VH-VL binders against o27280. Designs and how they scored, part 206

Target 1, 266 residues: o27280
Amino acid sequence: MDSMNVPEVLEIKRIVEESESVKTFIFSWDFRREVRPGQFVMVWDFRDEKPMSVSLIDPVRSEIGISIRRVGEFTDRVHGLSEGDLLGIRGPYGRGFELMGRDILLVGGGIGMAPLAALADEATARGMRVDALVAARTADELLFLDRLEAAGVNISTCTDDGSCGFKGFAHERLLTLEENHDMAAVCGPEPMMFQVMRILDERDVPAQLSLERYMKCAVGICGQCCLDDTGFRVCAEGPVFWSQELSRVREFGRYRRDPAGRRVPW

## First folded at step 9 (VH-VL)

Design M24 (framework fv_cemiplimab)
Fold by ESMFold2-Fast, scan of step 9:
Structure M24 (fold): chain C 266 residues (1-266), chain A 118 residues (1-118), chain B 107 residues (1-107)
Amino acid sequence: as target 1 above (266 residues)
Amino acid sequence: EVQLLESGGVLVQPGGSLRLSCAASGFTFSDYGMTWVRQAPGKGLEWVSGISGSGDWTYFADSVKGRFTISRDNSKNTLYLQMNSLKGEDTAVYYCTRGDYSYPFDYWGQGTLVTVSS
Amino acid sequence: DIQMTQSPSSLSASVGDSITITCRASQSISNYLNWYQQKPGKAPNLLIYAASTLQSGVPSRFSGSGSGTDFTLTIRTLQPEDFATYYCQQSYSTPYTFGPGTVVDFR
């Protein structure tokens, strides 16, 4: 067993209410165990364990943050917790985002903004110019706008219903944005990511995309985590993939897998 | 064994509204995105609209944006196309297809004819 | 929008002939091209997807090739049931666009 595979019981230091359905849980963290944007941890409530993306990395305060959307029994229980309560955390797992160039475009949908918010912090700290396209169904589902603004990020928003910013989908908004970038990072619903990836490929912008699928195994090879014809496993080789690799995966953008290995449409 | 059956095509006046339905059988409906494709008499194929398997994502051709709405009821294995503010140019056979914004249209229904005329 | 063109618009052929239909995209679409066959009064049928992959049940006399902007559908040893209209379609980006069609008539 590696030390990263042993859960640490940590006290919830602070809880930030991001929206009606999303909370960020903040913990003290020993940064001898490096954490990079795009990585995830396993969160254990002493009954069930689920993977969650790291949304805050703060070595100065010795803190990490984990943003969790309320979508079922496990997340409902975790959302019921208070500051001072305990959770088990193990990890981090997976490959993080790689930064290159001077300019980066972030394209995030819903909770997919969580790993991108951590990436924005790192990119701005490195002196990169950061533009973010933040997409959601409605204005109240747009996440991390204040945090991105405070970090000096140039923000564009779009909502399906037109309640904030551009009325339409992320890829439709992207087509109206003139600026080119050295790289992009994308995280959100797979149909959104698929459309965005194709536009970025056409513009010769290298993109990294983060797949937030249900995972059974966080520490190694698991057949349930495999993608169609590529053999890529989100917990072993992801969750971050280059756009070139994802363009060959027919499952990407169409459906995901549940715990039993059954296809679930997006 | 996959079957798609469109219904609802009738003669309708310009400016009118019409709802088309497509009944699906022989596969797990919710696992597939669905698409509407139309064909005007004597003309070629034109993509109209697509919807993801969950129904959460929809796409439209510019010619129908703001006028047409695509939806599905996965409990009834049925796809819908709500057509508003109909124009003469909307006259066509409307085909229901299995497939979405990222997959080939591998099965097609027989089509239903919509005629927009005074 | 990505514009699709086909050539020829029509051709006449005899049973046993080999025929070629071409399709061009106004911009690169990689291999995201599908071919459909439509017989008079019938719905279209998928023949080929991903530029060169035969759909299950499609006879091996059909083949597709190409990448980027230029694509070809070839039918070897034409059979009576192959007299139909053929359409190419890009699946690279919405709105998905079809070519204008190629009518294959009996000579």
Scores: ipSAE 0.006, ipTM 0.456, lowest interface PAE 12.4, mean pLDDT 84

Design M25 (framework fv_cemiplimab)
Fold by ESMFold2-Fast, scan of step 9:
Structure M25 (fold): chain C 266 residues (1-266), chain A 118 residues (1-118), chain B 107 residues (1-107)
Amino acid sequence: as target 1 above (266 residues)
Amino acid sequence: EVQLLESGGVLVQPGGSLRLSCAASGFTFSDYGMTWVRQAPGKGLEWVSGISGSGGWTYFADSVKGRFTISRDNSKNTLYLQMNSLKGEDTAVYYCTRGDYSYPFDYWGQGTLVTVSS
Amino acid sequence: DIQMTQSPSSLSASVGDSITITCRASQSISNYLNWYQQKPGKAPNLLIYAASTLQSGVPSRFSGSGSGTDFTLTIRTLQPEDFATYYCQQSYSTPYTFGPGTVVDFR
């Protein structure tokens, strides 16, 4: 709709420092514009616009939250803002996560826990049992553990360096966890998501994966530049895809695109 | 009130194809997974296929995998079952049900009879 | 695949009787068991889900119990409309499997 495509200038109500490199920016939100976990908004700092996943959806307080990691000029500028400063927000956009069954496994890597934190809140509110595998390079980069614990989520952690929980990668930790889940939701680095998907496929667990690189496809910017199979970009509404859809993407987990659009191994 | 109405069941020759439809009303169709269950004459119930609310996830009983496809049109509140390479053992009343995965099939249509015979 | 069995395959009862039907899974399915009733010439209807939760609109004379592999459906003070075939079904994993059914007839 037109109202979703016009940026609304919103005041930063509160900032939560999640880690040295991640902050959550909280805004008052009119829930006549419904927003669901897995959707994203375009964040405009009056110079550049970037897609950001919604990480907090709180209709009781009438708030949304957007978690942003420092990775470049835009995010550095946004991290320099204070409570009371203004940002342009338009959206929400994209396909949200679809919940199914009574039990859900969340597998998140780094900032990929942001959309999964919002999903955990919805799943617990619906009475689902939620197990979360939270993965990061180091203990300091594990995100949302306190929030997940407060929501009643059963948490497992892993770090590449062994500084917290299991020492190793998310897919290695997953092999040691309970196999029975009605569905799973996965968000993180693409190689991690590919390995996790393969394990979930072997266990016959339906999985949804959030591919942040495809968020611009959902707003019509350029789906064809992001997907490699003929016709797939027309049939899929991102950033959330079922594993059945992703199993047909030749590049998923194998290749990425360089600035010239060439396929490069991960 | 929730209502499901199947249609399309007819006599088909072995090796033929047929598409069943299920018209849904009384609920937000896209919020629910849907399932097809069949019952051969004088026999018990057999799960055939399921589809998620968005249509993005589908799954099938081994007996029909590769021959049947399930789909939905959420704009029309309609569920479909495309049946190809039909065999005599596919003869059954086919029921449309609301529900999928670990949840029960809480509402059922009245069924549509498919007969596969020469 | 998870195999479901029911006993008895049929039983004869009179109005006012209390009856019990049993259902067994070939492996543990926790409480992911549903019970359906099917009257002659009609579609099945859901009676009980999650082993013991009564579906809205279903008379309180119906009850379910059990967990793991062994489950029971009990009908207290059988009414004329209760003469039907009853099926259990596991929703623990695909493919979803039904028991072979129990026919409840007039004695």
Scores: ipSAE 0.319, ipTM 0.706, lowest interface PAE 3.6, mean pLDDT 87

Design M26 (framework fv_cemiplimab)
Fold by ESMFold2-Fast, scan of step 9:
Structure M26 (fold): chain C 266 residues (1-266), chain A 118 residues (1-118), chain B 107 residues (1-107)
Amino acid sequence: as target 1 above (266 residues)
Amino acid sequence: EVQLLESGGVLVQPGGSLRLSCAASGFTFSDYGMTWVRQAPGKGLEWVSGISGSGSWTYFADSVKGRFTISRDNSKNTLYLQMNSLKGEDTAVYYCTRGDYSYPFDYWGQGTLVTVSS
Amino acid sequence: DIQMTQSPSSLSASVGDSITITCRASQSISNYLNWYQQKPGKAPNLLIYAASTLQSGVPSRFSGSGSGTDFTLTIRTLQPEDFATYYCQQSYSTPYTFGPGTVVDFR
C-alpha cells in the first residue's frame, strides 16, 4: 500500500527479453494508482531494493512494465526470476515528463530508452510527431526499436562502433539532424545527456532530462540524491528536470558522488 | 464549464509596471500550459508569452523579452503576467488562453485592457 | 521568425455563399496551423486545429485543408453568424505568429 510506503508484492505476469542484458518485467496494475512516464518504482527482491524506471504504461490491458539491465548482484538475481515469481513494488515516485508542443525529440542511450519508450506511447496518443534518436555502444544494445516503430515513431540510430546506423555518439548524430522540435526528452549516461543538452540549448529547444543516479529512497529525504548547487533532490524533485534547471547545476555531466558523498569525475 | 477571467488592466504611464491575473476554473489547471495573447486597438492578434503546466518552462515574444515575466500558482488556479518598463506600443487588450505548444488556444478569457499613456 | 500572410484581407459575401480564405507560411510548418474566429467586441474562438481538425462544437460547414506552406479555410453555406474576422496561426515554432486577419462582411 503506498500510504505507508510499503512494497506491494506482485506476480510477474510476463517477461520480455529486450536484449542479452535487458528484460522487461510486466505486472498487472490498478490504475486508480496513477503512473506517468518518467516516474520510477522501487523493486524489492526480498533481499535488496533498487529504483527502476517504468517503461510500459498500458491502462487498456491494466499493465505496467519495468525494464532492468543486468549490471550487478541485485539485477542478476532479478534476471534469474521466471513468470509467476513474486517481486515487491513500491511507488511510483518522482515527477514525470511534461509534454509541450507538437513535435518532440527523444534521445535515449542504452537503458535510458526505457522511460522514453513509455513517453513515446503517451506523446503519440496525444497526437504529437515523435522523432527518436536511439543510441548504444553496439547494435545488440539498441532497445525498443520494434516498439517505437509500432507506435509510429520516426527512428534514427547510432552506435559507437558503427554496427547499426550512424557511427559515433548520440551528440554527433544529433548534429546531423537539422529538424526543429518544440521540445526534447533525454535519458541516458550523464556525459551523453550533457552534450545533447548543450546542442539543444544552442537550437533553443527546451529539453527535459532524466537523472537516475543515487535514487535510493521513496520518502524524498535521501541526501545521496541531492544536487549541491540547487538543493534539488532527484528522488523528491526529479528524476526529470528541465534543461534550464540543470544548466545551473555545476556537477551535471562533470561529477558524480560516491557512497561517501565525494565528487568523482565521470 | 471552462472559464478564464482576466483582471488587472488599467491606465499606466510609460515606464510603469503592472501585473495581470487570470483566474481559471472548470479543468485541472496544472495539466495545461497557458498563454497570453494581446490585441492592440483595431489591430490583429499578437502572441506574448507562454508557460508550461508545471511552470518550469517559459517563453516570450522578442518585443517583451526582458520586460515581462509569466508565472502561475497551480494551488490557486491562477496565471500571472508581470509587465515592467511599459511602452506605448504595449497598449492592448490582453487575453488569457488555455494552451501552449502542446495544444491550440482552445479557450479564451474576455480580455483585460491595458492602456499605456501619459 | 515564421511570417504568416492571409488573402484576401477582406471580402464581402451573402448568406448562402461558399467562401475560401487562404493562409501562407514563409516556411514549411507541416500541419501545425490553427484557425480562429473573432466577432467585434469579443474574444477569439478556436475553429480548426492541426490544419483540418474541427474543434468540438464547431459547425460542419467549416473545413480546413493544406499542409506545408499553403492552407485554406472554407465556409460552405455562409450563415449570418459567420460574418467575423478570421485569423490563421502557426504553432510550429516560437514566436507563434498570427496572420493579419481576413474580414468577412455583408454584401
Scores: ipSAE 0.005, ipTM 0.426, lowest interface PAE 15.0, mean pLDDT 84

Design M27 (framework fv_cemiplimab)
Fold by ESMFold2-Fast, scan of step 9:
Structure M27 (fold): chain C 266 residues (1-266), chain A 118 residues (1-118), chain B 107 residues (1-107)
Amino acid sequence: as target 1 above (266 residues)
Amino acid sequence: EVQLLESGGVLVQPGGSLRLSCAASGFTFSDYGMTWVRQAPGKGLEWVSGISGSGYWTYFADSVKGRFTISRDNSKNTLYLQMNSLKGEDTAVYYCTRGDYSYPFDYWGQGTLVTVSS
Amino acid sequence: DIQMTQSPSSLSASVGDSITITCRASQSISNYLNWYQQKPGKAPNLLIYAASTLQSGVPSRFSGSGSGTDFTLTIRTLQPEDFATYYCQQSYSTPYTFGPGTVVDFR
């Protein structure tokens, strides 16, 4: 059968508390199912199912990790679980990141660092030089700094309130950083990603951006799978897009759609 | 049982083009990355190209970059290698294998011989 | 690219012998190393992956060891069906390079 579309009930092997609001759940994984940085899985708590980015891919230990931010009823229930408890996992789904060149810039906002942490591991394993700009509202919301440092990543931080690193937004910090990268990968709030994309385009740095809101579309649940101007089949092509693709989309960084299909500004 | 069957290998003139196919059965094709490995007569194994389960990620050896493309049709359980601007040095048995970065090449087809000669 | 070397390039052995083949990587590849066996006229078969994990169905007389840059494949109590060519291969980064191979012939 299609093993990717059938939930497998897995035991939570280890839980890492990344912050007060974010936990990484680690599972044994059979790598017969390919999983790439930028892909996501559907997490089933036996009531509801939600898409979550894969944040750790470790073939040596035969483990994957899924990082979950506490934002509602489903995630609150999952955060209440302990090592040894069970969750249903199906996938992986979606288009992951592609690596090219010798050096890469990662720009992550909040939980957007989750898929980028997995990408950082792959890039460093391939011998690439990795620079990461880690952004959050406050110091307590900066994620994966210890893991990135352990992987040999060059880290810059910024917080909106100035509690750690540069005081300001990711795109403001990016303007003060060196511009010599072969590619970039970006994940975080869409307004942040839009501003970062503009700067990278001006610097002629090809970028890939992960659109978290399209993860549900990738499993055929959402009717809003196509982007406004391009006719992309997001279910087959997302959540990761090249900046050249997104630059043609009027919706990106300007508004999203609610369940009724109405435009909701960021 | 997992089976991989290559086809398409023939004699081609230098500068010509050829498409190889690999028919897969016995597993969920879209769950696995796939790889082409070649072996020139009497020589060792050379990794040529790989493709992810979704088909989005592709990788190539430097010797074939710009000349070869890899693709897959998951609805037909088939892997392809499009070979352009063929050179004498491309003469080899081409093997289809299951696996890529995350998986060893755990199953191999019997191979298909490509001869590039005038 | 990561360069892979093997030694010896060939060896002669008798049934019942124990043999060792060495594989060296030009840079650290952790344990992302696989071993393959190829018999004349046939496709290669996976023997060992992750440097030391035996593929299902492979006889226990085969074993792998090593990490970083230096790896070994050992075959205890060599059987007639073990006369073949053996290849190491790194799966750490693309291109996934193979070693040049070691031919194991009967004496």
Scores: ipSAE 0.000, ipTM 0.404, lowest interface PAE 17.0, mean pLDDT 84

Design M28 (framework fv_cemiplimab)
Fold by ESMFold2-Fast, scan of step 9:
Structure M28 (fold): chain C 266 residues (1-266), chain A 118 residues (1-118), chain B 107 residues (1-107)
Amino acid sequence: as target 1 above (266 residues)
Amino acid sequence: EVQLLESGGVLVQPGGSLRLSCAASGFTFSDYGMTWVRQAPGKGLEWVSGISGSGEYTYFADSVKGRFTISRDNSKNTLYLQMNSLKGEDTAVYYCTRGDYSYPFDYWGQGTLVTVSS
Amino acid sequence: DIQMTQSPSSLSASVGDSITITCRASQSISNYLNWYQQKPGKAPNLLIYAASTLQSGVPSRFSGSGSGTDFTLTIRTLQPEDFATYYCQQSYSTPYTFGPGTVVDFR
């Protein structure tokens, strides 16, 4: 609808510090405007506007949450805000995750756990069995473990340095986990997602993968946000793609494109 | 023509450190992940480490985790392997190769010999 | 970790023979298997990737087959330059692992 294209100025109701570098900003939300796990909103600090995945969807409390990692000027400014301060929010935009079957696997790396945490809440509320593989470089960068545990999710962790759980990468840990899942949802760095997708394809587990890059278009028509030779547009067709769709994208996991269209390797 | 040229192999005492270099030419270096593979004298091939095209993502064999670091300088078309806390079992010819999780190891350098001995 | 085994560990053959080398993975690796040839004192070179795809410039007498856990490299009409050590390698997941190698000797 039209209201999705107009930023609403919303008050920051609560801020949760997830880690040294990640905060979740919580806003009151009118759920007549539907939000699904895997969708994103445009966050406006009255200077710049950036796409952010929705990490909390709580119709009971009438709240949404947006988790933001401190990685640059915009996110530094937003991290400097306090409860009671204002941000512009418009959306939601994009294709969300689809839930199917009874047993699902979530594989998240770093901030990629944000949209998967929202999906975990919905899946557990529907009575599904949820296994989550949470990956990060170090233990202090593992996100949403307490929230996932509270929701009844079966959690496996891995860290590159071995400070928590399996010492190694998500795809290495996945090879040692039970193969019995009806679907998977994956979000994190593209090299991680590419390797995880290979394993899930071999196991005949249909996977949905969320691409956080090139989410710069926020209107219904967007020719600028596309993937390599297949022509998929992240803002219109994504950010969530099935593995069958994404397996045709030659750039997936190898390189991305900057605003000028130049190749940027992973 | 794709060319990879390793350098830096030398005799080092146990517990020492050494940095290997690999100079790449004939292709867009930053478009490819790179890998180090080693071969002990008279033995088979052992994968050591891999690095993504940007250098942000790195992977290591269990035998070298915490001791070796892989890095690259895309402005100089050069791959590096920093080897610390060297052990006798690290004695091998070290090969630089183009490829990673997304590409086969399709081009290999000549290798550089590292000997770890008292 | 995925363990790779090869058989035989060595074989003797004459020019003109056809030979077969087998490679087995400890778990399914789909078609993420590569074959390499290494001549004495030289670096390895890629022969086959994705289990059955011949690398550009490699003679058609080389062929690969298999999927999952069992793979085969076949060399038809062996030539003098084919006497070498052959390695399989899984590229399915890190840590990447090589087979122990198969030495192909003449005579």
Scores: ipSAE 0.394, ipTM 0.758, lowest interface PAE 3.7, mean pLDDT 88

Design M29 (framework fv_cemiplimab)
Fold by ESMFold2-Fast, scan of step 9:
Structure M29 (fold): chain C 266 residues (1-266), chain A 118 residues (1-118), chain B 107 residues (1-107)
Amino acid sequence: as target 1 above (266 residues)
Amino acid sequence: EVQLLESGGVLVQPGGSLRLSCAASGFTFSDYGMTWVRQAPGKGLEWVSGISGSGEFTYFADSVKGRFTISRDNSKNTLYLQMNSLKGEDTAVYYCTRGDYSYPFDYWGQGTLVTVSS
Amino acid sequence: DIQMTQSPSSLSASVGDSITITCRASQSISNYLNWYQQKPGKAPNLLIYAASTLQSGVPSRFSGSGSGTDFTLTIRTLQPEDFATYYCQQSYSTPYTFGPGTVVDFR
């Protein structure tokens, strides 16, 4: 749609500091333009445009939130903004998460909890039982714990250094969890997602995984240019994929491609 | 031809430190995760540590967590294992292997012997 | 942690025999199981990965089977160079764990 392809200039209504490196920017939103958990928007600071996952969807307050981690020049500039400043927002884009069944497991690593936080809100509003496994390198990098608790989510944490919850990685913690689930949603670093996916596949839990690098494909920046080691061309709209789809992508969890098509290891 | 060559194994006292190196050749080093596996004299194989291709993700056996650090220098095609607070039970031949969570350990070096004794 | 066991711990065999080695995981690991061969004084080498896929260059007399918790390595028509210790290893989740090994020795 044409209206979705033109940036709308929106005022930053509120900024929530989630951690030292992550902020959520909240905007008024017209919900005649539908948005679902797992979708993203293009954020324009009037110099550069970058894809960002939607982390808050609140039709009652007519607001959306976009959580941004400080990792480079664009995000440094956006982090320097204040309430009342303006940003261009275009979208939403991409395949969102699908919900099914009575219970869902969320597995999030670092900033990957952002789209999962929005999903948790929708799942709880539907009356689903929601279990979240929140993983990070350290306690200070765990995100959205208070928001998930307020939504009634059953939370487990793990940190690589043991500073909060289980000492270890998400897949190691998952092996100690006994409850079954009708579905799972996973978002975080690809090596984490790869190992989590293997466990969920063995348990016959259908899983959806969100891959940041596929957000550009959804806005027409050619997913067809991605080739696996066999030369098979993959053309798929992201960022959310079912685990069965990702099992066909040999580079998943191992490496990605730079603009020239060269392998970049995880 | 894929080649892995470990070095650094010596006799050290309990509580001491030692760094092992593994020189890799014959493949694009950064495309592969790498792993250290050890074998105590007359005993079986024990996984020690793994590292992703970029070096950003590292994994450790419970027996070495907090004492050992794995790292790599992709510009030098070299893998490292920094061993601190060494114990008698760390005595083993340490093997460098190509492979991680996404690949089997398909190539192994000849090993380097670390002896921890007074 | 996932614990791996092997049976038998050792066996004696003659050239030309067919032998089987069993590996069991303490929980389901799908097909994420590898087999390694180690000769005395040498480093291990990979024989089989993904439970049943032969590594390039490994003789066809070696075969692997199984899924979930129970796995087998079979060596048909045993050759002199096959007298070695064999290890299974789960690659399903860290920490990766090896079986205790099976020594295949001559009669």
Scores: ipSAE 0.246, ipTM 0.712, lowest interface PAE 4.9, mean pLDDT 87

Design M3 (framework fv_cemiplimab)
Fold by ESMFold2-Fast, scan of step 9:
Structure M3 (fold): chain C 266 residues (1-266), chain A 118 residues (1-118), chain B 107 residues (1-107)
Amino acid sequence: as target 1 above (266 residues)
Amino acid sequence: EVQLLESGGVLVQPGGSLRLSCAASGFTFSDYDMTWVRQAPGKGLEWVSGISGSGEWTYFADSVKGRFTISRDNSKNTLYLQMNSLKGEDTAVYYCTRGDYSYPFDYWGQGTLVTVSS
Amino acid sequence: DIQMTQSPSSLSASVGDSITITCRASQSISNYLNWYQQKPGKAPNLLIYAASTLQSGVPSRFSGSGSGTDFTLTIRTLQPEDFATYYCQQSYSTPYTFGPGTVVDFR
């Protein structure tokens, strides 16, 4: 009787092409099932089921959006769908981001901007000042810039190849930013998140990081293992973790050893 | 000097079980994530499993998930790999190594040979 | 899973030559790429981590470069002790995956 455990077959209402490799699929949503930024849903194409972060939460229009990057057979099939086609949606799952203070820094890499775009909407609606550092390999892979600008977010960009904004990685750009924030939210490739977390921790900025891999282990049933064709099982509550929690679990991952055996930053 | 010494590799029948051990010395064991990497005869390297320094977090390759478990005893500086439901394709030299996410596999033991055959 | 490929699968070179081995990841792994050397009958040894950082004690004739999906290992002025199989490995996400290896045979 948990409504989150029951898949609903929903019609694709709209498809937004975000880039060559990313599309946002928009569905009508019954907000009696609450959805918060940082949560994910299971997307079922009637063959396989995969976890996807919610990238749009719009109670006024009664819509949610799910942004999907094309990276394999499942996502390639889903990218082949059209408006009017059906997908199964189960969820939401996981804990969402918590907002505190007056100012927030969002640091997103690639598709990691998807859950952060939803968070930006909520933070802006709460009257927070939002700064976003958006990172990608190339300018064409930067996501949600127009949406963030429309929401009143102050944007800094960086690309590996220098095709837009700072030439370099997110953590290198962050080192050149001198503004302090009450909190941060980070989502993207784990190496990026690790480097960013280290810098924020040294600046005493509390951060929440969204770890995509923990979505694969999350279960919609409280305290019990639930196995389906995706191999989902009970795990620590995620995908969003505070940096303090991650430091306790992964403090060894924050540092390498130099030749003398001393802990040093990467 | 950092040293890792594996033990426990033997011939086992398909469907059998085996526990491997790795004795660590020369560093603060609980500060490091530890991993098992295997190599089938004449083949390349395959990462099998990892465990955080605290033992709280464990990771597995899909090929062994549900059959193998990794554990550690920080008071004894020892890493373990419990292998259940062994298959012929599990035949390999199993290496104990120090390191994981964002940290190189900088020290390796000499390996212990596991043969799964009738 | 992130698939790693290496080119060439094998090569023969003379002492004093310079060689390059290429490693490609199926998706971006930033700089979380390590190189290992394995001699016959022995355990692998770490040569390079973070794509370009030499492990302590590794001769300066070894160098690594690259980021994202494309990486190279270069060995300048090959020595007899460099006969070995070389593996790249991504430490970006679990499962950590290795390339199939490149066998370097000295003639």
Scores: ipSAE 0.000, ipTM 0.394, lowest interface PAE 14.6, mean pLDDT 82

